# Ledger of designs, part 5: VH-VL binders against Probable molybdenum cofactor guanylyltransferase (mobA)

Target 1, 202 residues: Probable molybdenum cofactor guanylyltransferase (mobA), of Natronomonas pharaonis (q3irt2)
Amino acid sequence: MGERTGVIVAGGQSTRMGDVDKTVVDVAGVPLVRRVANRLLAVVDHLVVNCRRDQQERLAAALEGLSPTFAVDEVPDRGPTAGIMTGLSTVETPYAAVVAADMPYLDPELLEYLFERADSHDAAVPRPEEWFEPLHAVYRPEPMAEACAEALEAADARIITPLSSLDHIVIERDAIVEHGSLRSFESVDTPEDLERARERLS

## First folded at step 16 (VH-VL; from y6 with heavy chain R30K, light chain Y93W)

Design z3
Fold by ESMFold2, fold request of step 21:
Structure z3 (fold): chain C 202 residues (1-202), chain A 120 residues (1-120), chain B 108 residues (1-108)
Amino acid sequence: as target 1 above (202 residues)
Amino acid sequence: QVQLVQSGAEVKKPGASVKVSCKASGYSFKSYYMHWVRQAPGQGLEWMGVINPRGGWTSYAQKFQGRVTLTRDTSTSTVYMELSSLRSEDTAVYYCARGGKYELEYFDYWGQGTTVTVSS
Amino acid sequence: EIVLTQSPGTLSLSPGERATLSCRASQSVSRTYLAWYQQKPGQAPRLLIYGASSLATGIPDRFSGSGSGTDFTLTISRLEPEDFAVYYCQQYWSSPWTFGGGTKVEIK
């Protein structure tokens, strides 16, 4: 169809920033997850949010008017590989972006480039430094969901394991800087990160 | 320095289509959303949809149910709005409007408007 | 969708008077996602206020905005002759983006 889906992995295994659900924390008047969704919607047509059941009401409120589809984890707390599988299992478009819920600087130019590079392959995955960024990547839904299922079946929950069975393109640092910004990968993890985000995005 | 220049007035018959252009200059065309808004004679403003010129994806108001198509040509920094199956109630001034940089925000610059008249 | 209702429909005032325009939303709107525009006859709209209360570049400081949730206000502290126009509020919180019906300010 040429249409695109964006999947936000918001299921929590981190309690970063105390007792507060980081995904709905206010960043200069906008919930964190909504900042991510707004930038994702710059390049996709459909929004899917993977979450725990207990988050759904809060996320629905934070994303009011953006018409998200929720992909709720059947078994909570199995890690991001399970969240990716659950999210991608709902996707009917040829390609989907998969992004973390805590990256308020998500760069639509970079995401556009990732979609373009993923064409005719199973995935386009950035490597801005020494590590892959699987929660900032574009995937063909069926191959990736299948690879995640195989990794989970083998009792290997590491998020990098599914990539080894895919026809994937690695987007290296030089290409990232040429087609976007390294800030795209910055997350909000600490109070200092939050204050910085509030200043930059105000 | 920011300018949005739209194509001239159009007169159409019911059932026809119209394609209005909006040429942008004075800013980074690919970094800003472009919206389309119309205004029927003596009426208020009505949002029609948005296009991201970088990738070309779009989002439309449900009311225009497959009748509106937004496209762009990055080499000329131009967006196009095509409205099909025209009806007399589509008589309006059509505006392009620049949205936010990387964000779906308010409209800080507007084109001069294009009058489309649909009459039997 | 969020419906914006503006009142009054027409406001007839003399130069130098204070004008107060109301915009009421059918659902809560984040303060940062409400704008005001001015439109004169035969012209495109012009941005006045964004984020409910932030003055757009080049707009005189006699214009101000306030409000939150469902109730928003545009104030013109001292009307000038050039302020004859129709004023629209707009929300950009929830798709579809919607405008109020407008308030026509007539200088008596």
Scores: ipSAE 0.006, ipTM 0.565, lowest interface PAE 9.7, mean pLDDT 87
Fold by ESMFold2, fold request of step 21:
Structure z3 (fold): chain C 202 residues (1-202), chain A 120 residues (1-120), chain B 108 residues (1-108)
Amino acid sequence: as target 1 above (202 residues)
Amino acid sequence: QVQLVQSGAEVKKPGASVKVSCKASGYSFKSYYMHWVRQAPGQGLEWMGVINPRGGWTSYAQKFQGRVTLTRDTSTSTVYMELSSLRSEDTAVYYCARGGKYELEYFDYWGQGTTVTVSS
Amino acid sequence: EIVLTQSPGTLSLSPGERATLSCRASQSVSRTYLAWYQQKPGQAPRLLIYGASSLATGIPDRFSGSGSGTDFTLTISRLEPEDFAVYYCQQYWSSPWTFGGGTKVEIK
């Protein structure tokens, strides 16, 4: 497989923890988004960060030395489907990983497996439990960006709607555990999650 | 047992280029960043850049941007540092150093160093 | 870029004495992205401390690190003959990764 891009979706309302932008919150000496980026860069060649305009300076500081490309949502807070579309529209590699900015335990071995399984398909998407993980998956950029655009035009911004329009494969729980760890999907959503992450990653 | 073994000393003229190899063994080569650091005679340490051996992503210190190129050969677990347009100020010992597993961190293992001498 | 200033440049002590080495950063490294290395003549550096205070594998307990933000310290509680060397601090937060100028610990 050729060169790879990783897209971090850092924009939108869910990037706040109370009145603080959680993407740049310190996790044992490392901003949250930087923990994700470091792990992503172990597998990909190019880093794209989707964000709101007002986050760009803070994210650039948090990602100093990693040479990210920013894909800015000019209309903020349209949800993750819009963020995926904007991020993937900048990608020139055959496949890209799309990951949330709040999953600091991103498992590079699992991500490697997702890239391998996506080959000859439009997407490889994990389903560790009942739900797909569309913000922890590998996509062919153009088909996915087009599917997102169509969903948004139809006023159906649900993140799972684009997936139903793609030639995708599902990576079930047994395969996830065999090739990586379920910890990959753990997010930092609450102050308690943050404290736990600080202990685990110190 | 982690080992980083570098190629031998080089003598070059100004304007030439040099390519130093660093062969890794005893660990998962693709899982760790590889950095390059140099040390001029009687001076301190200077970071030059980093490569992700898995995919080949690189980042370089501004001072070396455009002159340094890091590459790798995953089949031999080897990283290469090429420095072009050499000047006498580039005379130094060049080290490869292993970074963190999946992380851009401190350097826990170092190669033995390669002396590059640039003289007319 | 973040400039690291080490002091003193040279520390002349006898075996058994306590050594205290200072490293100051030009910008905050509040996330403790700071490491310490030991280097002897003709050898590559050796990692001593990472994360400002965490002891690297195989490094004796007489070495310790402390500090955060802009001010960091390496302490050798009782110098052994093999501890006479040059010591470098390094930040690994902001590219380029930078090193201090070194502190030479020499026998008095």
Scores: ipSAE 0.007, ipTM 0.553, lowest interface PAE 10.1, mean pLDDT 87
Fold by OpenDDE, fold request of step 21:
Structure z3 (fold): chain C 202 residues (1-202), chain A 120 residues (1-120), chain B 108 residues (1-108)
Amino acid sequence: as target 1 above (202 residues)
Amino acid sequence: QVQLVQSGAEVKKPGASVKVSCKASGYSFKSYYMHWVRQAPGQGLEWMGVINPRGGWTSYAQKFQGRVTLTRDTSTSTVYMELSSLRSEDTAVYYCARGGKYELEYFDYWGQGTTVTVSS
Amino acid sequence: EIVLTQSPGTLSLSPGERATLSCRASQSVSRTYLAWYQQKPGQAPRLLIYGASSLATGIPDRFSGSGSGTDFTLTISRLEPEDFAVYYCQQYWSSPWTFGGGTKVEIK
């Protein structure tokens, strides 16, 4: 199989955890983003981290030893679509997994399955329920990055916009459960989530 | 039963290359990182590098950058460590060590070691 | 890199005695990323402790680990004859995955 890249989208701001950067919050002794990175790195060949300029240093510290490539947003706070675009624009592999920085239960086996299913398509995107999980999906970098760029130019920051323009296959709930876990999509957004994560991962 | 079985002792001349193998069994090979650590005679342990489960990502100690190459073959559950431009100082026992399932963790299982002797 | 300094270099004790081994890091290391290994002559290292204080599978409970930040300790509550060996601490927080210089626990 071809080479793969993992892209962590970390540029988002947490509004429910105060002024701290939740991406580096300690989860049972490990920064949140590092838990994501470690698991993602298991199934890819290259690691890219998308973030804001002001995050880069602390993310670099949190990911020390992994030597990721940082894809810094030119303009911060443009949403995950912009982050995906920026991250994927640096990718040279045929496919890349895009994941959010706040998903500590990321399942490498599910990602592996997504890479397999993405073959010959622009994207493989899980849909565990009524909504897609575009921040736990596999993309062709160029088509997705371009689609994101077009969406942003049209002042549409919704991820569904670029996704809908791609030749994408949908990975439904049954397949997700067969090849992974629904927990893969759980994010740490609130202090309660954080405590739950600490309990689960300790 | 987890086992890491390494290839036999090697004797090399300075400037040559050596490739040591580490065959894994008793666990899901495709899920674990593999590290390489060496130990010169009478000395401590020295980390050399790591390769991820997929085999496409590696990280090496700066000391060995450009001289060490880690690879893995999923079909044979084997990891390889190749060290080039050998020097007398490279005389050591080389260990492979399992380094975590889908995560970069501690080394819970070790190979038996491979003695590499570099001498004129 | 994170330098781990172990002390003492050699610890001479008798069976039944308590052994206390120190590992100091040049910078703070998450307790989740500190391990201890035992190595006997002619053998590969064996994992004793991970996450600074978690006992590895199959390791007797006379071994224990403690510490945080830059200071970590391996304790052998009552030395058994088979415990005389070299012990290494290791951090796997950042590359390179450095080891301490080792502490040799020898029989007095």
Scores: ipSAE 0.857, ipTM 0.942, lowest interface PAE 0.5, mean pLDDT 95
Fold by ESMFold2, fold request of step 21:
Structure z3 (fold): chain C 202 residues (1-202), chain A 120 residues (1-120), chain B 108 residues (1-108)
Amino acid sequence: as target 1 above (202 residues)
Amino acid sequence: QVQLVQSGAEVKKPGASVKVSCKASGYSFKSYYMHWVRQAPGQGLEWMGVINPRGGWTSYAQKFQGRVTLTRDTSTSTVYMELSSLRSEDTAVYYCARGGKYELEYFDYWGQGTTVTVSS
Amino acid sequence: EIVLTQSPGTLSLSPGERATLSCRASQSVSRTYLAWYQQKPGQAPRLLIYGASSLATGIPDRFSGSGSGTDFTLTISRLEPEDFAVYYCQQYWSSPWTFGGGTKVEIK
């Protein structure tokens, strides 16, 4: 089986918690983004980090020793569609996982399943509840990056728009629970989330 | 009270296989990674691989890829390590060790060890 | 793969003395991802230190860890008879996880 890339989308407004860049916030002795990267690297060979330019130095420090490639957004804060496009444009492997930077419970077993299910398709995208999780999915890099670029050119930053033009398979809740944990999708958004993560991961 | 209890010592001939069990109790079995580490006589510790007991996902050190298989039985909270094509160099004590909750990190609880002797 | 080199191989000391054990990594490891284990003859390893400096549950405070980057140290401030054992460092910074070769602390 071919080599794999993991893309962490670390740029954008969802990575701020007030005035603080939550991607580098300490979670039981480990920066948040590094917890995500460690879990991602259990199933991929290469690490790409999409970020704003102002984050690059901090992310490089947080990810020391993991040899990330940085995919910096030329125009910051255009939302997740732009971050996915920028990150995937650097990928040279047949498939890449795309994950948010604030999901410290990312489940390597579920990611493995997503890679397997994506084979012969353009994407494997979970739907644990009502909504798709496009920042916890596996994509063919070129088709997905192109679809994102087209959506942005049409001034449609909605993340679901690129999926509508792809041959994608949806991974429903029952399959998610069978092959991993729903905790994989839990994010750190509030001080309470951070405290909980520190307790769970200590 | 966390306990990891391994199966008893084994003596094997070169070319055979061995399967060691590790029964866990006192914690949420499916929430913690389980690792295997071995120690040859008079030698240091060597990581072999890891299993996630929930779905059975595994990752192995390259040295053992193709010879080691980790499996689990969630109904009995037991992990199994099978090592095939045994050589005299595989003579060692084999340990199971509990990793982090949903995380791949240090080992806070260890089994008592299982001695496997491979002799011609 | 990150190689951990421990020194000395053997440290011969008397009870009451201070022991200083070194662990050097082949590339930088965040101190958060460095652990130390103690192993006595015929026993499984026991976690002493995690995160380079945090004491595991039930470990006496005569044990301490320090260091960062490529250089880490385990210190036993005042050796007790039960401390004569082999000590291993381990990194969990980058897969695969690796251990140092060990330092044997023995009675002089």
Scores: ipSAE 0.006, ipTM 0.520, lowest interface PAE 10.9, mean pLDDT 88

Design z3
Fold by OpenDDE, look of step 16:
Structure z3 (fold): chain C 202 residues (1-202), chain A 120 residues (1-120), chain B 108 residues (1-108)
Amino acid sequence: as target 1 above (202 residues)
Amino acid sequence: QVQLVQSGAEVKKPGASVKVSCKASGYSFKSYYMHWVRQAPGQGLEWMGVINPRGGWTSYAQKFQGRVTLTRDTSTSTVYMELSSLRSEDTAVYYCARGGKYELEYFDYWGQGTTVTVSS
Amino acid sequence: EIVLTQSPGTLSLSPGERATLSCRASQSVSRTYLAWYQQKPGQAPRLLIYGASSLATGIPDRFSGSGSGTDFTLTISRLEPEDFAVYYCQQYWSSPWTFGGGTKVEIK
């Protein structure tokens, strides 16, 4: 068993929640990112948090006791591809799980399965429906980071671009349901999502 | 039913090491954090450290860093606490305590405790 | 670290009386990360309350928890003979996990 790292991508700006940083928003008494981190830490050995410089202090407070390594974006608001690149560039383990900071229902069992399926590949990426879930996936850090860098250089910020260049295994819906829950991919993006999360996690 | 069964009492000399085991049963071992807490005679509870479900991530109280090592064996559903460089002040009852399911939470189940006596 | 101070150190009461135990934190603690435990002589601690106010499974409803921020309270509405024990508060918000010094509830 090789060592594993969990990377939380938290650097995105919340446009639908006003001036509130949704990554640290209270969800039933716990910051959103902490719920993600607690679950992620169950199946990894190291924790990395990608964020903007202005987020670091409050994220550190929200994650008190977990001792994450912060991978700070040099240039903010370059999108998830940039965040993934920055986060993975700090990873020294053979594989890392990359997850968004706004998915409080991520399933450690599903992540465990993704790590298993990623073996001998550059990535294991879920596809619960018609689209991929690249922010709930397992990657080899170096190949993915390089792919992201190339995509960004080409002014293509879509995550599908670097992913398409990797030897990746697609985890289809049936396998996802067998080893986890589709709820794993639900994000908190709106005030309505937040209220729903508070209700569900109370 | 959830059970945490710890190894028997230990008597050690100063400078020695002790390794206490905690065998879990009655629940999904792979899903829960495990904590260790000790209690000196007539004293309160003192948190020592925690190990994650996978077993690759640990966190220790600063007081014990460098002396304590937590490990777990999924095949036997057992968690171990090793404390080295023992001193008389380490005389205490040591407890394993189940943490949260995929979360760092409170301790809902406890082992019966293991008495470790350090004396010359 | 977060220091939890429990008071009083000893509480002498008779069966049937109301017990009020205090736990004060050196800094604010999320209420979802405050727990209470009961410990009897020669036994391991037993969880009573989690999330400051949630009753653990199998615990009688005469036990209740309240509070927020830095001040938390455990209340035993009517003491039963089996309730005479030591009670600890605990925070699990910030590492290291810390316990209060305990309050001994003894029979008057």
Scores: ipSAE 0.836, ipTM 0.938, lowest interface PAE 0.5, mean pLDDT 94
Fold by OpenDDE, fold request of step 21:
Structure z3 (fold): chain C 202 residues (1-202), chain A 120 residues (1-120), chain B 108 residues (1-108)
Amino acid sequence: as target 1 above (202 residues)
Amino acid sequence: QVQLVQSGAEVKKPGASVKVSCKASGYSFKSYYMHWVRQAPGQGLEWMGVINPRGGWTSYAQKFQGRVTLTRDTSTSTVYMELSSLRSEDTAVYYCARGGKYELEYFDYWGQGTTVTVSS
Amino acid sequence: EIVLTQSPGTLSLSPGERATLSCRASQSVSRTYLAWYQQKPGQAPRLLIYGASSLATGIPDRFSGSGSGTDFTLTISRLEPEDFAVYYCQQYWSSPWTFGGGTKVEIK
């Protein structure tokens, strides 16, 4: 089996939770990003965390013991496309799983399935409903990073732009349910989400 | 029921290597982290390292860096701990211990232990 | 690394008495990453408490864990003859996964 990398995109804005960095928010005694990292690490060989410079220390503390490699954005707040680009640019494995830092219920079995399905393609991307989950997908690092770079140069920050330029397979709802859970895509974005997560994971 | 069955006692010379196996059964082997802990005679527990469910990620205690290698074989549900450049101080009982399911957690099940004796 | 210091080293008590074991960490540990184990001579350790205060499956409720930050406690409300053993605390927050030095609970 080829080596795999997990990339956590953590540089996003936490507008709905005020001035707090939601990536390190306590969820039943564990920082949110650590829950993501622990589960991601189950199915990868290397861990990369993309973040802003100002987040790095907090994230390092939250992920102490996991020894992640940090891929720091040169320019903050350029959106998830920039985060993906930066993260994947540091990856040396044939494939990498890219996940958002705010989805604590990610299913390692689903990720395993995505890695399997990504074989010979540039990407395997879930589409649980009418929309894609590009921050819960497996990519070839170089093609995706380049596609992201091109999109950003064209002032297009939408993840769908670089994705559309890749040879990607779509993992539909039925396959997602068969090999994982739709719960994998639930994110913690609001205080209500946080409380729900605390209840579920407590 | 969950079982961790380790290989038998080993007697080694200084400078040699030892490879201890831990065969798991009674649960989804591919879903759990596995740790190794040793205990010298009359001493406390000492964590050595951990291997993730996939088997491609490991973390070792600094004390054992460069000497310890953890591997796992999904087909046989077995985890291995290899310790090289053995010293008399490595004489101990070595335990495998199941960690968390898809998470780095506590050790809920332990192997019976493998006695490794290093003597000239 | 996080150093865990257990006290006392030895606790001599009689059956029926209350045992209080301390585990002090050199730095703050999340409650969800502190565990207690029991070990009897010639046996592998057995998980008693996880997450500082959660009772492991099959463990009698006379065992309880408490604490946060740097100070954690294992309590045995009423010692049974089978409870005389060595007890270890452990943190699994950061590498290395360190254990305390252990507390031996022996018969007085």
Scores: ipSAE 0.857, ipTM 0.942, lowest interface PAE 0.5, mean pLDDT 95

